# VHH binders against p49116: the designs that were tried, part 208

Target 1, 238 residues: p49116
Amino acid sequence: EGPLLSDTHVTFKLTMPSPMPEYLNVHYICESASRLLFLSMHWARSIPAFQALGQDCNTSLVRACWNELFTLGLAQCAQVMSLSTILAAIVNHLQNSIQEDKLSGDRIKQVMEHIWKLQEFCNSMAKLDIDGYEYAYLKAIVLFSPDHPGLTSTSQIEKFQEKAQMELQDYVQKTYSEDTYRLARILVRLPALRLMSSNITEELFFTGLIGNVSIDSIIPYILKMETAEYNGQITGAS

## First folded at step 15 (VHH)

Design gx6 (framework vhh_7n9e_1)
Fold by ESMFold2-Fast, scan of step 15:
Structure gx6 (fold): chain B 238 residues (1-238), chain A 119 residues (1-119)
Amino acid sequence: as target 1 above (238 residues)
Amino acid sequence: DVQLVESGGGLVQAGGSLRLSCAASGFRFEDYGMYWGRQAPGKGREWVSGISSDSSYTAYASSVKGRFTISRDNAKNTLYLQMNNLKPEDTALYYCATESYSYGPEDYWGQGTQVTVSS
């Protein structure tokens, strides 16, 4: 049939909370991250192939890959978010916590290693100058991953992933015809996403969530949001 | 503009007592956990005691447990540290700070108040 993604799926516009506080705090970081997460899930919901898999499969799929989608979103929106400034603030706080013996050394090391992996990933994507079409297809490849435990309709998910890979290849070959190995350089970056802990991502970016609610627990509710309710969340309307 | 101003330090003999105060301004004091830290000459900073925004939870470093008591008065935007049975090893610059998950000035230490305990 038609293409897996349309031009509407390439558009990925994050609206940051304003005004930016004089100093970064957990609530501003959490609100910014939540907007990116909502945008990422709304993006996934808008894909006809994703809709065709059905609600239960959609929930399982996003629960399995939200950290990968979120990390790709961080890389794509790094400039809009001033991600380097956010990560520098987190690093500064961790260094002060080490000096004051507030956190265990092992936990600090795990968190610092995660931040370094995230910085390295975002820098590699920036150096490759990944464009909006490439990000859309990389997100689709990650979303339609058939290899997560507990998934149903794995053969159909695999077909959608293969379609995403084919359309990415077609796009790259046409747009970057002079760079024969660009697709290989882009695809080899994807395994790094699975090395990053969703628990540490949640701790770094979603610490401000009220009532110790987990990302896993809110995913079904975000996926069921009506368009008006979703738009209210991402625009900050009360 | 977060401001934390410590007071109440001084010279005291071993076994004595001091009460430290921290006057907070520039933020909603009642919404933040607070803590006391200290830095002895030639040593790194050490966390001493913390208190939740509503005073329902308090915590102490093992070195001061049973001797120090942290408290707060949200109506006065003031944090306190009651220090009893002081020891020479308690000699340090004592400072207050916000206890939060924040990465900004909420975790900034004040200028501090010097506590010197003679043997």
Scores: ipSAE 0.000, ipTM 0.114, lowest interface PAE 16.4, mean pLDDT 81

Design gx7 (framework vhh_7n9e_1)
Fold by ESMFold2-Fast, scan of step 15:
Structure gx7 (fold): chain B 238 residues (1-238), chain A 119 residues (1-119)
Amino acid sequence: as target 1 above (238 residues)
Amino acid sequence: DVQLVESGGGLVQAGGSLRLSCAASGFRFEDYGMYWGRQAPGKGREWVSGISTDSSYTAYASSVKGRFTISRDNAKNTLYLQMNNLKPEDTALYYCATESYSYGPEDYWGQGTQVTVSS
């Protein structure tokens, strides 16, 4: 059997909405995040191993891990997105909301803690200088997680995850041969992804996408999109 | 039906230049980001360069930065790759595709045009 991912699955390039507004707004943030989400979903469905699990199983996997995939995508595309600027704008809005007494202090605290966790994660990945191959395999490890409740085909999912881990190890040992502990430093970052709330991610990035519809509920639709519809969403041409 | 037809390949000496074209039909070309990829004999597919719908964003693989330029003409439904200072390691089948960035099997791919760089 060949490798889990081909060289083409390593490439992950986000096309941002143009032009960037002088003042960030909900529309620009939501469109940028939607493009990243759709790119991430298309990346997942393009993997032959993912398709081999069957539609019901692969849909359940993505519904369980979309927030982890999205967060890895934010870290990988942080420069292209100007993510630090987006997060600064959100923080400024939250601080103003405290002044205006528009949101409860408890809710603001939850959202701020989420932003701090996200910033810490992205900073950690930047300091490690994670490359495109490493990101692709980290996404594969996250995607093929056999430990989500309610999954079928758990043995096959675990086998694909182990294959992803082995191929990442081979790549890192070969490419970064002088850094004996690099793989360990990378892998210990992954558990933090599960501590981040998908509900708060939706509030920060997807408020305007489909009105009141959750990301979880639209994932089956996204995975069934024709290539033309998918490309329209990524490029904003629909 | 979506069709992508590449042309402009050929045999060229190291240091030379070639301009590749990709003629698109069967879809709204102006609505899609596009990219060029290549595959050398006995190797996997390699992403080379991408361009957004309105040409506002372009990206290049590190191996070709400064040497290759991607462009498009939406009025002609055509994608271009200007290749300068060609090296023997650029020898490959070059193909165009609609933007996916993850290069899934459902992507629309052309049949390719062969580029051979002699020393």
Scores: ipSAE 0.000, ipTM 0.104, lowest interface PAE 19.0, mean pLDDT 81

Design gx8 (framework vhh_7n9e_1)
Fold by ESMFold2-Fast, scan of step 15:
Structure gx8 (fold): chain B 238 residues (1-238), chain A 119 residues (1-119)
Amino acid sequence: as target 1 above (238 residues)
Amino acid sequence: DVQLVESGGGLVQAGGSLRLSCAASGFRFEDYGMYWGRQAPGKGREWVSGISQDSSYTAYASSVKGRFTISRDNAKNTLYLQMNNLKPEDTALYYCATESYSYGPEDYWGQGTQVTVSS
């Protein structure tokens, strides 16, 4: 078997919807987030190791980890998305909801804590200056997580995760040879991804979805899409 | 139209070997991962093995690892499963499928080829 990821898997280019509205709204945020989600799913599907696991396993893996992949994507694409501006708009909306008594104080606290965790994660990744290769391997480590409940083929998934970890180590040692502890600093950031609620991510970024559609319910359909359809979704082409 | 046609099944004694083939048409075979699944009478469909579009990666269910080998010939649009050291519990209808066309049992899975292993 060759390397787990090729150079094509390092390229992760998000195209934002335009025009950017003068005031951010739910639809713009939702379309931006949807494009990132579709790009992330297309990225996963393009990995030969992922393709080899079979469709049932692929669907289960992505359902279990989509929030972690999405959050890594938010960090990687934070500048392209103007994520800080999006989060500021969400905070302003929440502050207005407090003043108008639209949401309970306990719910607002949960959502604000989630935003704080997300900001802290993105800031830590920015401070580490994580490059495209490192992001690709971190996403692969998250994707090939054998420890989610209900998974079958866990030994094979674990093998692919270990291969991702080994290839990340090799890359970091060769590219950042002067920084002995870089890999450790990167890897200790990953547990924070599992502390973030997928339900709160859906509320923050996907409220504009038409109908009562959860991300979990649409994942099988996104993974089934042809490459041309993925490209249309992530670029907004026709 | 996407079509998958399995062949190569039959009756064999425990410890024997069979090679299954799946002829694919109606799509760009070289662009998709391919899979073998099986279904024993009265049981649900079980994933057996998968192979990436370029053959660089393969994966196997724990029950068949070390005994079965998946391969493909993109020039012939054909998927293979070499089955060695067959066991009675391998008795099932074997199906091929693609990653893009088969999330459920009814979507572009072939009719299957029957494998029966006598004790």
Scores: ipSAE 0.270, ipTM 0.678, lowest interface PAE 4.3, mean pLDDT 85

Design gx9 (framework vhh_7n9e_1)
Fold by ESMFold2-Fast, scan of step 15:
Structure gx9 (fold): chain B 238 residues (1-238), chain A 119 residues (1-119)
Amino acid sequence: as target 1 above (238 residues)
Amino acid sequence: DVQLVESGGGLVQAGGSLRLSCAASGFRFEDYGMYWGRQAPGKGREWVSGISEDSSYTAYASSVKGRFTISRDNAKNTLYLQMNNLKPEDTALYYCATESYSYGPEDYWGQGTQVTVSS
């Protein structure tokens, strides 16, 4: 059968809100994160294998793995986003909150530990010099995870994950033929994604969402968006 | 609309116990860290205890550590504060709030429940 991913699935171009404000605020951070989330979901929707699983399975898969996809996207787009600058601003805000004795030092420690883990992950990926093809296949591996509770069609999902793993192996062996252990070094990075709290990610990046809207609640609506509406969200054109 | 409704306050003698409850509605309770704060008349708000969304982290102000226990029941959208060995210094209006560490509006607040500890 044909390949799981085509060259079009390697292209992952984030367009940031322009210009970057002199002082970072929740609206800019949320808008930037939302664009990345929408780009990631649009990317997943463009995969024929993903479409073939059907709407209910698609929703369940993305609900289970959106934080993993988002974190891979943060690593891939770290330079475009100036992620280090955003994280530094958040850390500064957290330190100011401690000074007010309003927030728990232990909870702030948990949030800062999450930021540290995120920085470690992004630094690890940068040191490995992960390319666009490798990112596309890593995203496919986490998307087609058959081991999340409540999934149906787990046999078919597992086959798509195995296909993603095989195509990644073929790519790495051909492109980095001199580095026998590269694939192993890349794959051992993935378990760290499941240790990242989706609730802390949502609090850090998506607090600008209106009302009581959670990422879990909006996923079905984002997945049903028309292509033009996706493009509007990822470029800010409206 | 976010609503937080505290209950369980009252008058108690020093050394006594009270259990406070906070009923949450209008938001996905299971997605938010929560905390208990208190405010004595004419004073600013003081943070008392916090709990993460999954109960994996709990924290306490030094003044209440070892005497108070925070807990939550996500199935019931309810936050609790078990207060033991109460002191006159614990007299305050107790309120629950969401805990947010992002750039954004202030935490959502309940109206509070009065705790009065007699000597």
Scores: ipSAE 0.000, ipTM 0.216, lowest interface PAE 11.7, mean pLDDT 83

Design gz1 (framework vhh_ozoralizumab_d1)
Fold by ESMFold2-Fast, scan of step 15:
Structure gz1 (fold): chain B 238 residues (1-238), chain A 119 residues (1-119)
Amino acid sequence: as target 1 above (238 residues)
Amino acid sequence: EVQLVESGGGLVQPGGSLRLSCAASGFRFEDYGMYWVRQAPGKGLEWVSFISWDSSYTLYPDSVKGRFTISRDNAKNTLYLQMNSLRPEDTAVYYCATHWLGSDYEDYRGQGTLVTVSS
């Protein structure tokens, strides 16, 4: 029965606040990250297979994988976001906090290790020149993960994940026919996403959005969002 | 300088309605999501509603879902909250904000407008 994803699911266009402020601040970073998070949730909601699993299963899946989807989105939208500039600003802030003894050295170390893991992931994806079809299917693979605790319909979720893997394989084989190892190089990058702390992602990108409320706690509300048609726009600033 | 000025609060009886307004200045209102948050006497800050920069997304917690409606007019730099079927537990000072209050970082909020639901 048809492909898992349609061409509309390959389109993933982040509209940034414009112009970028002269000085990066938490407010701008949180607005940018929130737009990416909402775009990612809207993307997941639009997949017919996802809708077919039902509201409770949808909520459980997204609560389990939002950090993986968000990180894939950061890698995909790194140029539009000027992610390297954002991360450099965060690093400079953390280095100043060490010098002023404002934060625990152990906490700063954990946050710096997270930033290094994120940079390495984004750099590896850029080096592989992952295209829009590949990103869409990688997001589908992490979304339809049957191995999260508390899931119902795990056999159906696994079937959708296998379908995503099959369609990715078919695409890569046809598009990059001379690179017999490309799919393997791409797939071995995915386990690193599960080692990244969602709590640290929240601290780095969502300080201005949710305060003391976790992203996990607001996911049910985001999935129930009243939406107009969101047309991914090509940003003038790029 | 970010400036937010709330208005429209007052005393209403249970089951009544109020419309709150927030006039924004000092930043590009059209580029930022906006929030309503409230603080009941003796309680912490509670999120009430969110609207995206372009009005394409709105969010409500279960406590106000179906009773409150958030909207914005980017041409007027104004945020609105329509509150229907008000309950005594809705009594609070209502603030508009450019991000979630209670963050460990700087808060961007106005002075608030008092809503009292009694009698």
Scores: ipSAE 0.329, ipTM 0.681, lowest interface PAE 3.8, mean pLDDT 83

Design gz10 (framework vhh_ozoralizumab_d1)
Fold by ESMFold2-Fast, scan of step 15:
Structure gz10 (fold): chain B 238 residues (1-238), chain A 119 residues (1-119)
Amino acid sequence: as target 1 above (238 residues)
Amino acid sequence: EVQLVESGGGLVQPGGSLRLSCAASGFRFEDYGMYWVRQAPGKGLEWVSSIYWDSSYTLYPDSVKGRFTISRDNAKNTLYLQMNSLRPEDTAVYYCATHWLGSDYEDYRGQGTLVTVSS
């Protein structure tokens, strides 16, 4: 049968809010993150294999893996987002919160550890010089994870994950033929994604969008957005 | 210093309309997304709607989509919820809220306004 992903599914182009403010605020960070999240969910929706699983399975998969998809997107779009500048602004805010006694030391420690894990992940991907095809297949491997609790159709999901792994292997071996261990170096990065807290990701990037509600709770509504409504979310148009 | 004051609740018959307002003070309202949540008697908090700082993005659950409209006036530091085609199951205390990076969930939530939909 045909490939899991086409060239259209490899394309992943984030449009940033413009202009970038002189001093970063929660609005710019949340707008940027929301555009990336919406782009990531639209990317998943465009995959024929994903569509074939049906709406209920699609919702369950994205609820289980949105943080992993989002983190891969942060790494892939780190330069476009000026992610290092965003993370520095967040660190500055946390340091000010310590001095003003607004946050507990335990909470600050959790958030700082998350930021360090995120920086390490993005740095490792940058050092490996992960290309657009590799990112697309890593996102597909993460999306088609059959091992999340409560999933149905796990055999079909596993089939699509194995297809993603096979196509990634074929791509890497053909494109980076002289680097015998490249695929292994790439794949061993994936477990780190599951160690990062989705609650802390929401705290850092989405408080301006969702307040006290979880991303998990709004995913079904984002996935149901019609093309025009979706495009409004990622470009700022109504 | 941060305050959120909800108003506009009341008793209304099924099919009726109400417009809720939330007056914000003590923070840069124009820099924050805002949302409405509700709590029906004996139940937990339920998300009702969200709006970005500049009104460019709005979100609604299926339960209120097409019936409720969230809006804001940044010049007046005021958030609104227009509620149309009200149903008995919309009966709840409605709260406006915002949440800053690193703050606890309940920071900046107001006292709420009671909406009762009954004949």
Scores: ipSAE 0.011, ipTM 0.275, lowest interface PAE 9.1, mean pLDDT 82

Design gz11 (framework vhh_ozoralizumab_d1)
Fold by ESMFold2-Fast, scan of step 15:
Structure gz11 (fold): chain B 238 residues (1-238), chain A 119 residues (1-119)
Amino acid sequence: as target 1 above (238 residues)
Amino acid sequence: EVQLVESGGGLVQPGGSLRLSCAASGFRFEDYGMYWVRQAPGKGLEWVSSIRWDSSYTLYPDSVKGRFTISRDNAKNTLYLQMNSLRPEDTAVYYCATHWLGSDYEDYRGQGTLVTVSS
């Protein structure tokens, strides 16, 4: 009936921990990443279509796509986060770990390849100058993905994804009327999100939060948080 | 150099309690999440509990939830695991651990402390 997303869902404001430390550390990186993750989960929870699917379906969708949502959030918030500086600090840490023989060669390769894929994705989105409206609909397309294993209500999820695609198309055609192929260029970027390892994302951004416990295992807890607790995580008031 | 030293293990009867401690040095303890893992005889490593750097968030698998409590004292660089209602299947070597960016569990676990639950 109505549009899938409201103005509230286009607004996506990350509040960074303050002050920024002189030297980046795991605590600052993890707190910044946690705020983005909580903001992304709260964003998803606020969508009426998402609420309509029910708690079990909601949990399954977010567990399947959190890495894709998080990566889109990193790209969208790259300037606010100074993501290039964070990634440079991680690379510097890896270089020091190599010199001290603290990491295996296979682990270093996996992590570096992930960083390069992430940099390439964020750079491609920056070059396309993806706006806030486009990011909101790309996140909705990723969230309402009907092709994850074990999902119920697949037809309803597909309907919401198609609605997201339709509304994105309408927006792009109206706003970027001279660029006939813009939508195609944007959409072909999405498959790259599924090539990035959620385990390596956890290692790079969430080690200080919960060690090596999988983010997908805590998603049910995050989705159950009270609004005040979500707000505390987003603003760092917790 | 990063060092983790576990203590507090021992022999206990089923239904008993033990408190494990882990003394950390060589890094800024207050900046890192900490966790406990265990290895039962002939089995692989099993995650037991995690705690955020500021103690605001703790996690447990169903196997220990309600029986074990993780805590930390950042002023003393010490991690704790309070284990209640111990069962024979809790018999394992318990390791405290932390994880650096890009590193594995094994890089920063201690020598472990043996917990044996038997009659």
Scores: ipSAE 0.006, ipTM 0.275, lowest interface PAE 10.2, mean pLDDT 82

Design gz12 (framework vhh_ozoralizumab_d1)
Fold by ESMFold2-Fast, scan of step 15:
Structure gz12 (fold): chain B 238 residues (1-238), chain A 119 residues (1-119)
Amino acid sequence: as target 1 above (238 residues)
Amino acid sequence: EVQLVESGGGLVQPGGSLRLSCAASGFRFEDYGMYWVRQAPGKGLEWVSSINWDSSYTLYPDSVKGRFTISRDNAKNTLYLQMNSLRPEDTAVYYCATHWLGSDYEDYRGQGTLVTVSS
C-alpha cells in the first residue's frame, strides 16, 4: 500500500483573475472564491483513497467538510488572494448594510465574529509557517473525518484519516526534527475550523450581495465535473 | 458596465439541436467563469451549465448532461451552449451569466433568448 498523498497533491496553485480591480466588487470576490472551491474539490477528487470510497460516500464526505477545506485553502492562499483586502471590502459592505438597516444587530455581530475567527485562524497558520506538505496533510485529515453525522463507510474513512495523521507525523519529525512540539501546535489549530459557520461562509464568499445558491446542493455536480481533454493534451505535450 | 447578449434561440422540434451564443463586454471575459441558466414558463431559475475561465473544467446537472455542451472563445469574448436531443421540458428563456453560483444576477445576466421545443 503506497502513501496516501503523492507530490502532485502537495501542489495547490490558485490562479486569480487579473488584474485585481481598483475597487473590489462581488463579481471579483465570488470568482476568486469559486476558483478556490473548485481547486479544493479537484484536489480531493485526485486522491486515490478518496476515489476508492465511491461516489455516494465522496459526496456525503465533502458536503460535511467543504467549509473546513475552503477555510484551509483561504489560509494557504491568503497572500495570492490578498485575503486581507477582500475581508476589508466585505467589512465595508457590512457597514453599508448597517446604515441601510438591512441586517439586525445580532446578525451583524455573528458575521463580524466569523470574520475575526477567520482572520485569527489565517494569522495563526502564517505564524506557524505551515508548508505545502503540511497543508496537504491537514486537508486530508479534515477530508477523511469519520465523525460527521450520517456518513457511511466510517471505518474506511477513519483508516484513511489515521494514515494521513501518520504520514504528517513522519514528515514533520523528519523535516522539522529540532522542533519536537511542532506537530502538536499544528494539530491544535484544527478544531477551530468546525466552529466557523458554513452558512456565513456562503453569505460572505459565494452568495454575497446578489445570490442564493447553496454550496451543499451543488457539491454533487462539482464532484462530477469534467476536465477538458484539450487542456490535458496541451499539458502532456509540454 | 457588464453587458451580456444572448442569441440563437428559436422553435425546434423534439430531438432537434440549437446552438446558443452569448457576446460579453464590459469586463475581462478571459478571467471569469461563465454559466448558463434557464427559466421555464411559470417556474424558477434553473442552473444549466458552467465553464471556468480557461475551459479546463465544465459542469452539468443530470438533467442536461450528455445532451448539452458548454464552450467559450476567449479571443471573441463569446460563450456557447450546444444543445442536442432537445426535449419539451427544455423549453425556457436561456440566460448567460458571469457568476457560477448565481441564478438571478440582473447586472451580470443578459436579457435572454427563448428556446421553444414543440411540434
Scores: ipSAE 0.283, ipTM 0.653, lowest interface PAE 4.4, mean pLDDT 84

Design gz13 (framework vhh_ozoralizumab_d1)
Fold by ESMFold2-Fast, scan of step 15:
Structure gz13 (fold): chain B 238 residues (1-238), chain A 119 residues (1-119)
Amino acid sequence: as target 1 above (238 residues)
Amino acid sequence: EVQLVESGGGLVQPGGSLRLSCAASGFRFEDYAMYWVRQAPGKGLEWVSSISWDSSYTLYPDSVKGRFTISRDNAKNTLYLQMNSLRPEDTAVYYCATHWLGSDYEDYRGQGTLVTVSS
């Protein structure tokens, strides 16, 4: 069969809300994060191998790994998002919560640890100068993870993951031929993604999501999402 | 200050149609995703539909998919929900909502518009 990913799957372009507000607020952060989440889901849905798994399987897969995909997207789009500025604004909010006794010290510690882990991850990816092909294949490796509980078609998922790993290895060996340890340095970063809590990611980036709706609960709907051309005129039956 | 004003609700027979509108002000409407949420009598909030800032993506739960259509007019700062094939279980107060949050990290919703589907 052909390669797991095509050149179209390497393209990952985030469009930010503009203009950037003078003072960062939760609605700007949540909108920025939502755009990245939607871009990540659209990216996954565009992969023929992903669609071949069937709706039930591919939905379960994304529900299990959306936080890993989102975090890779944050690292890849850190510059476009001005992620350091967003994280600084979140830290400032947490400092104010401590001073006003609005949030427990234990919860603030958990959130600060998460921010630290996220900063370390993004910084390490930046220092490794991870390119677009590498990001695409890393996302494919985490997407096609056969080890999440409750998955069906685990043998097929494993084959797609192995294919992603082999194609990444081939790419790195050809493109960075003089750096024999590059692939190992890249792959050792992936386990850190599973240490980051999806609940804390929701708290940091998706507090603007309506009501008590979790990201888990909206994943099926995002994957069924259809592109729509804007219609300036809407007509309907009376 | 962010303001969302819903309109278009009313009493309709099962199988009928209604079009809801939401007039937005106080923020750059064209930059943000928008949502419709409803609350049936004695029930919690239920998400109804979402639309991206540029109208390129729309989302619907299975309960309304194929019957409801969300759209927006960024030039007019207005969000719409076209509701067809209405059922008694669609009876609810419908709210327009945005990611706009105050300093308290609270969702911003309008006052709502009542939709009643009955005889």
Scores: ipSAE 0.007, ipTM 0.252, lowest interface PAE 14.0, mean pLDDT 81

